VH-VL binders against Large ribosomal subunit protein bL25 (rplY). Designs and how they scored, part 35

Target 1, 192 residues: Large ribosomal subunit protein bL25 (rplY), of Marinomonas sp. (a6w1c8)
Amino acid sequence: MSLSINAVARTQEGKGASRRLRNEGLVPAVIYGGETAPVSISFKDNELLKAVGTPGFLTGLVEVTVEGKTEQVLVKALQRHPSTGAVMHMDLQRAQADKAITTRVPLSFINAAQSEGVSKQGGRLTVESKLAEVRCLPANLPEVLTVDVIKGQLDQIFHLSDVILPEGVELVSLLKGEDHDQPIARIGKSKR
Short names: E, the ipSAE of ESMFold2; O, the ipSAE of OpenDDE; V2, 0.75 times the mean of E and O plus 0.25 times the DockQ between their complexes.

## First folded at step 18 (VH-VL; framework fv_barzolvolimab)

Design H4 (from C5 with heavy chain S55T; at its last look DockQ between E and O 0.89; V2 from the best seeds 0.76)
Fold by OpenDDE, look of step 18:
Structure H4 (fold): chain C 192 residues (1-192), chain A 125 residues (1-125), chain B 107 residues (1-107)
Amino acid sequence: as target 1 above (192 residues)
Amino acid sequence: QVQLVQSGAEVKKPGASVKLSCKASGYTFTKYYINWVRQAPGKGLEWIARINPNTGKTYYNEKFKGRATLTADKSTSTAYMQLSSLRSEDTAVYFCARDTWTYEPSGYPEYFDYWGQGTTVTVSS
Amino acid sequence: DIVMTQSPSSLSASVGDRVTITCKASQDISNYVAWYQQKPGKAPKALIYAASSLQSGVPDRFTGSGSGTDFTLTISSLQPEDFADYFCQQSYETPYTFGGGTKVEIK
């Protein structure tokens, strides 16, 4: 189930045009990818704010409707105002059903409290990475990747290879070899 | 400053083997991968393999698997590449290059930030 | 293997010209692209990493852009020392692969 949002096509580009849009309560964005030319669009600020606050919007497939045409896209970049945090610009990449996409997916760590490292040995799970970069077809894009830490011991480090991968999903880091198996979490004890 | 200094030019017969060296300096040798890349005359760049000098783990381009062997000597901060069963098509300049890969969660895509000067290998009858 | 299609293979330009080189990946490789400059008889020199990050010591007239499949190296104002070969490279997966190269020659 993909999220949906409406946008309006725009013809004016550049820093000045973008500033004007923002002053009008609009957020500039661009849709790109595939064989189709990039399309400059704008979102209503209030609608976009709501969307950005919705789980999965920044990490999952989104349906963007522009002048009656709907496209599936991924949010690839989001620029925020350095002081206010307001969204200033978004880059949206088109998703094609038959082409693999690369995107970051949230990690969910389960059974930490029940793990021996936490429950018996007094450790705490520290998450070092909340997202993992994956390659998959759009249809296979998971909403979340699960890491079961039930067997975790004190001082144990969990790696990308510990992620439970759904069918058709690959971890990008591991495509470079086993040496790229990055740590993503640890059960450790606070040294005070 | 970071430097990679490679061994001198080699001339070999078909079927022979060659072993090239790459001496690293100016940084902690074990903290960075060493890659080997070659360039045939007038051609583009071709990645051969990489080694983790700390662990000794290697990854090879399937094209060279079985013929290329990478090693590293921590004591001398030197990486080696041996290429066996040489063919005329192996005539090229061979480069070693440092890889910027780290295990940091916030790491950026790796690339080759420093290169050796290259070693010319000529395979001829 | 990921194919990096680089274009053009060669171009002629004058000092002060804006030069653009493109590299197209056979699949979505996010920002796992680097650009290198190579002069005759020399090793490649890193220019850009992570598609758009400038290597330390490289002049800011060099800019990289792109994400996904389409990447671009731009020289805003070509200088005499910029006549060389340029290569793109993907670091998305092994084997790492390079573009075919672009020779920037003096017009």
Scores: ipSAE 0.740, ipTM 0.882, lowest interface PAE 0.7, mean pLDDT 93
Fold by ESMFold2, look of step 18:
Structure H4 (fold): chain C 192 residues (1-192), chain A 125 residues (1-125), chain B 107 residues (1-107)
Amino acid sequence: as target 1 above (192 residues)
Amino acid sequence: QVQLVQSGAEVKKPGASVKLSCKASGYTFTKYYINWVRQAPGKGLEWIARINPNTGKTYYNEKFKGRATLTADKSTSTAYMQLSSLRSEDTAVYFCARDTWTYEPSGYPEYFDYWGQGTTVTVSS
Amino acid sequence: DIVMTQSPSSLSASVGDRVTITCKASQDISNYVAWYQQKPGKAPKALIYAASSLQSGVPDRFTGSGSGTDFTLTISSLQPEDFADYFCQQSYETPYTFGGGTKVEIK
């Protein structure tokens, strides 16, 4: 459940130092947040590439070990090389157990095939948002949020308010009011 | 080219009402929310409310709920704010501002990209 | 309500100086921060949105950074026209709230 990766602390910072690290097969990153100063770290490129490909690494809590000490963090930003896809830089935010965090969580749409819209009315579920931004304490961070579309009809649009929320989890968009209830999926006419 | 032009200064006595206007041009009026923000002399900015000009739906800061009323006229591209039961602490410059949020997902946080020139409201006895 | 604590409340600087202004949110607001410039008697003007994106028509000497709770606005080389008040704003949760402002005075 807890994903992990090792990192090395670094003291060399800046654009030139970061470029030198990448040339040596290392990916620069920063851990920030909480009450302590940001810390500069680096990851071994091949280890980071495998970690980034692991489900939950980019959307969930990760344990980062630096010099034998672990921190619970969230991946907040990831820069990739536009042509190779290699990770160039990563921003990590410390997660404190008693303070709410904001992060993106995968959406899972269930029962589309059984809905009238799909099974009887010639529709197909089109997912418009695969992630939803949530606010919760770290301990309440769900691995996935479910949208049950069993009652879906042809031409129906599903919105953030249709997401099934565990206790302690809020959708960030809805913190701004019901008029921010953005669409996340729809059942539209299937083109054969 | 986007412009928000507000009505002229107002002087009011305590207990009165004021209705301010904000005429929009240079964009599709119904596509973006209009927010109202005020600034008392020498003080910071305070958000009052917003309106969807297309539907007329409003959302108020609870501090102003019951006193502020937002409306919009699509035919003239004009948003209005009425503030009732005025007090001396309502003396401020009132701004309208365009909100960048739209119903379709934008992928980025909204902000106020264009502001009116402000309308000074003075409440004194 | 989310409190945006802005510092310093005022500063004096010379033309050409690097100026930094900070804004701290009372909770994690991701990148839901904008920065505005306001000259005396004028409406605010948007400088930065989404914490770090530069508004069209704003000189690139203005830079925004931060995520979560800590945000900065930096002016890399202060110009005479940059004498103004600066405000951060959160758009994470209503009511939208603003920092208390920073008055930048040119020496």
Scores: ipSAE 0.704, ipTM 0.871, lowest interface PAE 1.2, mean pLDDT 89
ESMFold2 (binder alone), look of step 18: mean pLDDT 93; pTM 0.946

Design H5 (from C5 with heavy chain Y108F; at its last look DockQ between E and O 0.88; V2 from the best seeds 0.62)
Fold by OpenDDE, look of step 18:
Structure H5 (fold): chain C 192 residues (1-192), chain A 125 residues (1-125), chain B 107 residues (1-107)
Amino acid sequence: as target 1 above (192 residues)
Amino acid sequence: QVQLVQSGAEVKKPGASVKLSCKASGYTFTKYYINWVRQAPGKGLEWIARINPNSGKTYYNEKFKGRATLTADKSTSTAYMQLSSLRSEDTAVYFCARDTWTYEPSGFPEYFDYWGQGTTVTVSS
Amino acid sequence: DIVMTQSPSSLSASVGDRVTITCKASQDISNYVAWYQQKPGKAPKALIYAASSLQSGVPDRFTGSGSGTDFTLTISSLQPEDFADYFCQQSYETPYTFGGGTKVEIK
């Protein structure tokens, strides 16, 4: 189920216009992609803050309604204020049902505590990558990718290839070859 | 400084084979992929293949599978490409290029940051 | 294979002009795009990587932008040494593919 948020179309662009919007409690954004021209929009700061805090908003499909028209989009970029962390701008890419999308999906590591490396050998799971970039059709976009580490031994390194992939989902790194199988986690002991 | 120095020009007959070399210096040879790219006269760039000099693992453009063979010599920091069953269409300048790929979790998309000067291969009857 | 459609194939410009070259990918390739400059008889030179990151030593008049399918290389103020061929490249998947190139000529 897609998240939903409302936005307002805007005609003023540029750094000055964006600053004015932010002073008014609005956050500038742009929707782009597909055959249609980019659309400049703004979100209410409080609504966007709530949305950004909602799991899946930054990694999943989002329904954005602008002047009664709803579009499915992906958050592709988010600029934050360097000191306050407030969202200053957001880039949204249109998702089309028949077009493959590329986006990052969160990784979930399961059964770490029950693994031999942890339960018997005194190791701990260290996650090196919390997200993985995938290619898939919008309809096949998973909310999370699972890595089962139940068979994990001490000093074992888990890789992207260990991810359980749903049907229709590909890992982007592996599309370049097996040598691009990046490490994503490790069971190890903390050193003194 | 990083340098890739390629072997000299080659003139071959159709059906023959050619072996080009690319000597790397100024960096750790085994830490970067070596790619081969060619450019026919007045044409664009075409990716042929890449090799991991450390593992010897190779990846080929399907178009060249069976004809192109990449190798690497760690002791001399030299990459090689052999192309067999040469055709007139293989006439081109052949480049080797260093790939920036790393296993760093926060790594950037890879690209070719350093190139050899190119080797002209002419295939004519 | 991913097709990189580059445009225009050639353009004429004067010193000081703003030049824009575009590259469209046949599918979403995120930011896995690089741009290269090539002068006659020379090897390509890296300009931009990751769609918008400037290669070390490259003048800041070169800028890359875009994500997904549409990418742009911009030269804010063309200099005499900028007359050359330019190529985009995707590194999203193998085989890596290049755009057809753009020749920037003196007007």
Scores: ipSAE 0.357, ipTM 0.779, lowest interface PAE 1.6, mean pLDDT 92
Fold by ESMFold2, look of step 18:
Structure H5 (fold): chain C 192 residues (1-192), chain A 125 residues (1-125), chain B 107 residues (1-107)
Amino acid sequence: as target 1 above (192 residues)
Amino acid sequence: QVQLVQSGAEVKKPGASVKLSCKASGYTFTKYYINWVRQAPGKGLEWIARINPNSGKTYYNEKFKGRATLTADKSTSTAYMQLSSLRSEDTAVYFCARDTWTYEPSGFPEYFDYWGQGTTVTVSS
Amino acid sequence: DIVMTQSPSSLSASVGDRVTITCKASQDISNYVAWYQQKPGKAPKALIYAASSLQSGVPDRFTGSGSGTDFTLTISSLQPEDFADYFCQQSYETPYTFGGGTKVEIK
């Protein structure tokens, strides 16, 4: 689904300006990329806190509206205060409909409990990776990638090549060849 | 610490083959991939291929597939590249380099953290 | 293949100058960029990896930045030992490719 948030343009930049914005309950951010100039913006602290807690905001496409103009963006960096955890700054990359993007997408492992490895052979699924990096056009960006382990056996190792890929979606690691087919999960002997 | 020491300069005729060596020390040889990169005079760097020294598995740039052959000898911690059917445009300095890539899921982008000193190969008639 | 377009191809600067070198990738490559220094007759030496991370033993006057398609290497105060060629490299997709290089000459 589409996620959206409103932002305001800002004229002051730099460390001093960013501190003043945060004191006024605003979080500075930048939209960059594409063929247009970077735009400095700010978000209302309360709205951003709510958005960051929403599934898909940090890993998916987000609509940002600035002065009536809406753009599709990806969150590329999020800086937090080391002591308080408060969001200090965000970097946002423009997503253009005709240009491929690179981002991380959650992995969902399904049917482990029903597999022979788990249900009959004393195994337990251990997840090694919760995210996979993909390349696709913005319209093809999935919310989640599925790994179906229903046929898993004890001691089986699942790799990036086992991910079910929608049309138009590529795994970035596999763009480097089959020797980059990293393990993402395994069914191993249960300890508890 | 980590060292990659390459074999000496070679002068070859067109059509010949050359076998270059890269001896590793200061780390566990089988833990890291070895890449081969060349640099022709007045030109940029060009990636040739890589090898997993543990398994012997290789991956080649299509431009060199069929002419380049990578091998590794675990007992001597030495990687090799053979290049066949040499042409004058193969005149270059050839480097081996250690790759930082790992099978761990949280990998940062890989790069070449240690390089050999290079071997000059001259192909002349 | 991913094209890494590096500029400028050469520059001359004085000791103490701030120097910037840019690389533009032909597509989004996230942060899959490394920067190398190469002195005459020597192998390349890693300076920056993951676009902005400083390699161990490299002086902190070297700074990398960028993500997606646009990347920069900055030398904040040029030193005599920084006379060299500089190359960016992408590790996003094989074949791995390098920028055309930037020759930095000290005046």
Scores: ipSAE 0.700, ipTM 0.867, lowest interface PAE 1.2, mean pLDDT 89
ESMFold2 (binder alone), look of step 18: mean pLDDT 92; pTM 0.942

Design H6 (from C5 with heavy chain T102Y; at its last look DockQ between E and O 0.82; V2 from the best seeds 0.71)
Fold by OpenDDE, look of step 18:
Structure H6 (fold): chain C 192 residues (1-192), chain A 125 residues (1-125), chain B 107 residues (1-107)
Amino acid sequence: as target 1 above (192 residues)
Amino acid sequence: QVQLVQSGAEVKKPGASVKLSCKASGYTFTKYYINWVRQAPGKGLEWIARINPNSGKTYYNEKFKGRATLTADKSTSTAYMQLSSLRSEDTAVYFCARDTWYYEPSGYPEYFDYWGQGTTVTVSS
Amino acid sequence: DIVMTQSPSSLSASVGDRVTITCKASQDISNYVAWYQQKPGKAPKALIYAASSLQSGVPDRFTGSGSGTDFTLTISSLQPEDFADYFCQQSYETPYTFGGGTKVEIK
């Protein structure tokens, strides 16, 4: 299920134009990628704020409609105001069915409570990473990656390699070698 | 101050082997990967291989697999690259470079923040 | 292997000029791009990492931008010491690969 948002094409570019847009309650953005030329667009601030707050918007495929035309895109960059945190600009990359994409996907840890480390040994699961970066075709993009910690022992560290990967999905870190198998969680005793 | 100091220029005949050294200083040797990159005259940069000095784990460009061998000596903080079965096409400047990837993963994109001065290897009949 | 297509291969510019170098990746590599400067007879020097982060000690006239497939190195005002070769590099996957390089020459 892809999220959808409406945008308006804009012709004016530059810092001044962007500032004016923001003053009007609009957020400038650009859609790029593929063989089609980049398109400058703007979002309504309130709509974008809602979208950004929706799970999957920043990590998943998004349908952007501009002047009646809908495109699938990924949020590749988000610029925020340094003090207010308001979105100032977004870079949106077109998703092509036959081209691999790179994006971050949420991690879900299951069966922690039933694990030996937690249930019998008095440990708790501590998550160190909530997201993992993946490479896949758009059609194979998962909404979430699962890590089953049912066999977890006290003091056990879980790594990216413990993630259950769907077909066609690769972990970007592991594309560089096993030494890049980062820890993502551990079962340990709570420090008083 | 982080420094990588490489061994001197080498002249070899085809079929021979060469072993280059890269001495690291100014940081904990075992916490950073060492990469080897070469540059043929007038050409671009080519990645050869990477070593984890702590574990000794190596990763090679398939192009060099079987010919390149990386090693590291923790006691001297020195990385080595041996290249065998040398060809004229192996004539290049060879660089060692420190990888910003910590032995303890930082999660940031890697790059080569410090480089050796390079070692010229000439392969000629 | 990921191909990094760098352009232009060479350019001539004057002191004070704005210079732009582009690198296009053969696939989406997020922000796993670094930029290096190399002077004749010297080793490459890191300028930018993670596509847009400035290496410590590098002047702020150097800026990196881009994500996904298209990346840009910009020198806002070229200085005499900036005449050199520049390379992009991807660290997305092994084997790591570099762009073909851009020679910035004096006009």
Scores: ipSAE 0.758, ipTM 0.888, lowest interface PAE 0.7, mean pLDDT 93
Fold by ESMFold2, look of step 18:
Structure H6 (fold): chain C 192 residues (1-192), chain A 125 residues (1-125), chain B 107 residues (1-107)
Amino acid sequence: as target 1 above (192 residues)
Amino acid sequence: QVQLVQSGAEVKKPGASVKLSCKASGYTFTKYYINWVRQAPGKGLEWIARINPNSGKTYYNEKFKGRATLTADKSTSTAYMQLSSLRSEDTAVYFCARDTWYYEPSGYPEYFDYWGQGTTVTVSS
Amino acid sequence: DIVMTQSPSSLSASVGDRVTITCKASQDISNYVAWYQQKPGKAPKALIYAASSLQSGVPDRFTGSGSGTDFTLTISSLQPEDFADYFCQQSYETPYTFGGGTKVEIK
């Protein structure tokens, strides 16, 4: 899947310049990281609003075109107006095809209702982590990571090591050792 | 409150061993990792290893594997590091440090929030 | 192993100056960075964790920023007690590694 957006290089910076850009329907942003210097850019507000609403824009790789040159980036920070929710600023990190990236990927727990723990033993799946932090090359970044709990029993705890990993994807917590295999979900008795 | 009190300075000859202690107080000793870090004269900090005091499981910087041995005594809340086959290059101040890893972590990146006062080890011929 | 490249190695500054110290990681380490202050003959003291979170009891003139590979520690108005060595540290992957340090000296 290909997600893209156009941006314009900007030379005006600072609080006053950012306010003027926003008043003109432009959202300031910065692209940083990789081997090149940070660049200040702006997005058209209406184009950015549409992009932010597109699945995968905030959690996956995005192609940003600045004056005919395209860069692959990840959204790393997003500032919103506290009352309107409008995007006020965006931080973008360059993703280089031959350099590993670190980002959070959604977890999907499947087959809970069919498990013995839930269907026969009066349990309910409680999700404790909805995201997992991964390291991979940009081309290997999954949209979602799956945890299959079909064999789950009452009182069973699922850990990061239970996540189904595609080739080339590592869980960052486990880079510190197997004792960092944190709980991510459990089947327990329902609240009363 | 939280304190890590280390053993006193040591002077050793090349080829000897040294065993350093780090006594913890003011918290549940078995709930936090203990790390060992050294600083040679005029040099930066170098991580040696860590121990889980509850399980005794250890993780070593490969540079020190085979020479460093970490242990922990739950009954005295004391962590130990033994360094064998000492060389002049091992002359340094050795620190123990508490890792912020809690058995049920909050998801924040861990760091070393409390440090011992350091033990100077001098290796001279 | 992840290399933390810290700069400058030393600097001279006056009381009241703004000081900025940088660390560059050899790979993306997200926000797994801490900053420590060390005075001569003393143990390091934690200042910043998770790249930008201020340790309890540390003055708010210390700020940390960055994510990925580039990290900074800023002292907004240098005080006499701030003349010390400063180190960054990554906790992303074992072996944990430290930057080479920055000595902040009185001018």
Scores: ipSAE 0.586, ipTM 0.806, lowest interface PAE 1.6, mean pLDDT 88
ESMFold2 (binder alone), look of step 18: mean pLDDT 92; pTM 0.940

## First folded at step 19 (VH-VL; framework fv_barzolvolimab)

Design J1 (from H3 with heavy chain S55T; at its last look DockQ between E and O 0.67; V2 from the best seeds 0.71)
Fold by ESMFold2, look of step 19:
Structure J1 (fold): chain C 192 residues (1-192), chain A 125 residues (1-125), chain B 107 residues (1-107)
Amino acid sequence: as target 1 above (192 residues)
Amino acid sequence: QVQLVQSGAEVKKPGASVKLSCKASGYTFTKYYINWVRQAPGKGLEWIARINPNTGKTYYNEKFKGRATLTADKSTSTAYMQLSSLRSEDTAVYFCARDTWTYEPSGYPEYFDYWGQGTTVTVSS
Amino acid sequence: DIVMTQSPSSLSASVGDRVTITCKASQDISNYVAWYQQKPGKAPKALIYAASSLQSGVPDRFTGSGSGTDFTLTISSLQPEDFADYFCQQDYETPYTFGGGTKVEIK
């Protein structure tokens, strides 16, 4: 099922204008990238709330229609109100099917509780990175990347190279060399 | 204050080697990578290699692999680059630069925040 | 290797002018772009990192923008000390590469 949402082009920019838009039930956003200049837009708050609740909206390709023109985009960033959780601003990047994109995807650490380090050695998993930046074609963009820690021992450190990568997906940090294989989690002695 | 002080100018014949130094001060030397970059007269910048001064691990631009050798001396906080089999096209100003990247997971950006003054190497027959 | 195509290669401007310099990357490099200023015979000085973040101690007349493949350095009101060479640099993938440079000259 195709994910889509309508937006309106806007000329109101800046901190004060953004506050007025939000007070009127509109959410400011920007579409950037590709062959064209960035476009300032707004979404109706209620329509955006429904879209954000739709599986795949925040992690996959979305069609955005502005004045009858449709573009495929990725949600690149969100700002949320700290007390209400309402979306205050959204950054969208244009995606072309034949061009690689760079974006962050969630890391999912599985089987920690069943590992020897946690179940038998008094450890607990401490997650140091919740996201990993990837390069891939849009069609290969995963919703999550899995790190299976079932074989984890006390004091073990997991790194980006421990991430299970789908075909066509590369970790951006490792494009700089193997010495950029940063830690992402560890099993350490838990506090009392 | 962070400072990188490089060795003096060198004049070499083709086929010779040169060893350049980069003395760091004002920060924990082993915490940051040191990169080497060169600039031929009137030309742009070209990245050569980097070294982790803590571990000695190096990574080279393929163009320079086999000719460039990076080392670091933790006791003197000094990084070195040796370039062998010099050619006239190696005539350039050679810079060392500190890299903001750290091994631990970080939200901080990575770039070259401090540079040495440069060492001129002239290769002529 | 990622090619950084910088334009213009040179420009002439007067004090007070708005100056715009662009870099285009040969592939999506997210925001992994830094901008440097270099005066003749001197080492480069960092101005902008992560495409749009201002280095400490750099005047706010310098702004960076862009993401993906297209990046811009803007000097809102050129000052006498701003006549220099400017370079973009990608730090997305080794070998790190630089734009060809832009010489900003007094008119």
Scores: ipSAE 0.654, ipTM 0.838, lowest interface PAE 1.1, mean pLDDT 88
Fold by OpenDDE, look of step 19:
Structure J1 (fold): chain C 192 residues (1-192), chain A 125 residues (1-125), chain B 107 residues (1-107)
Amino acid sequence: as target 1 above (192 residues)
Amino acid sequence: QVQLVQSGAEVKKPGASVKLSCKASGYTFTKYYINWVRQAPGKGLEWIARINPNTGKTYYNEKFKGRATLTADKSTSTAYMQLSSLRSEDTAVYFCARDTWTYEPSGYPEYFDYWGQGTTVTVSS
Amino acid sequence: DIVMTQSPSSLSASVGDRVTITCKASQDISNYVAWYQQKPGKAPKALIYAASSLQSGVPDRFTGSGSGTDFTLTISSLQPEDFADYFCQQDYETPYTFGGGTKVEIK
C-alpha cells in the first residue's frame, strides 16, 4: 500500500526560490528518474510533516499528485534543517513498474521475548540495523522485512541472510556475495 | 604506505597457463579483499575475480569461471591468479587491486583504492 | 550483469576547461559508483567513491554526483595532469562492471 500526498508544480528554481517557498510554508522537492524530465514541485509543510511522520513514507512507494497527475515515487533524499530538523528539500525518484528499484526497508524482529536466548538464558535482543537495502520491482516492495529470532540463543548474531525475503526481493548487500552478509542484531547478556 | 607489487610480464602460447602474483605491503593483508581486473589493449576494464585473503573465499566473474583460480598466501602477503587455457583474447594487462571492503564487518561503499602496477600477459602463437 | 554506459568515449579540452563525464547504469544502483583515472602505462587511480565522495589526496576540482542510474564526474578546471582516461565502476553487485572509458585529451 502506497501513501499519497499532493504537490504543486513550481515554475521558479534555485536557492532563492527555495528559500521563498519555505518562508511561505512550502517545502521544495524534485521528481526525477526515467525518461521524463525532472519536475520541480512543492509540498505544504504541514502536510509533508504529517506524511514524514507516517510509517512507510520515507521507505516505501509514495503516490504524488501534481495538478491531477499521479506518479509513484521513492524518497531518495531528505534534507533537514541542521538545528530545527525541519524538512528543507526532498528528492523523489520515479518508480517504473518494469524497473528494479533500490531502497531501504524497515526490519522487524519478532519473537525475541520467546526466544531461548531471552526467555531462558536471560539475554536481550540488540538491534544493530533497523533498515535493509533491497532491490525489487516496485510492485514487490515490502513495507517491512521480518526477522524471526524465535530460535535465537544467547550470544547469537543475526545477519541479513536471516531476513525472510518476500518473492522478488533481494538484499543488496548479498548481491556482492555471502561475505557481505552483515550483522543486523544479536542476543546478548543483559547489562542489568 | 600501501603497495601492491605484481610479477613481471608473461608471454604464453594458446592453451597454456599463467600464474601472476601480487605482493601486498603497508597494511594488514588479511583484512582487505583483493580483486583482479584486466584491460585488453585499447579496451576497458574487466573484473575477473575477488578473494578474501583471510578465508580464501573467492568470487569469480562467470566469464572466467573454471579458468581463473585465485589464491592467497598469508605468510608472504601475496595474492595469486592463475589463468588456464589461455587464448589470444586473454592478451591484456592484469591488475590486482585492494578492495575497501574488509574481512571484518565494515560499511559501504566498496571500491578499489589501491592498484598494482599491472602485469602484461601476451598470448600468441 | 549491470551495464555502465559511459559518455563521451573521448573529448578534447583545454587547460582550465570544465569537463563532464557521464555514466548511466542499466538499473538503479543507488550510489554504488566509483570513478578512476588512468594514465598511459599506469594503473587506474581512485578518484571518487560512493558516487560523490572524494578519495583522499584527490584534488577537489574532481566532483562526483548522481544517484540511481545517472552519474557524473566533473572536473571544474582541467589541469595539465588531468589528461588521461577515466572510468566509472559499479560496486552494486558482482560481477563488478566498468564503463567503457573516456579519454580526455588536449585540444
Scores: ipSAE 0.787, ipTM 0.905, lowest interface PAE 0.6, mean pLDDT 93
ESMFold2 (binder alone), look of step 19: mean pLDDT 91; pTM 0.933

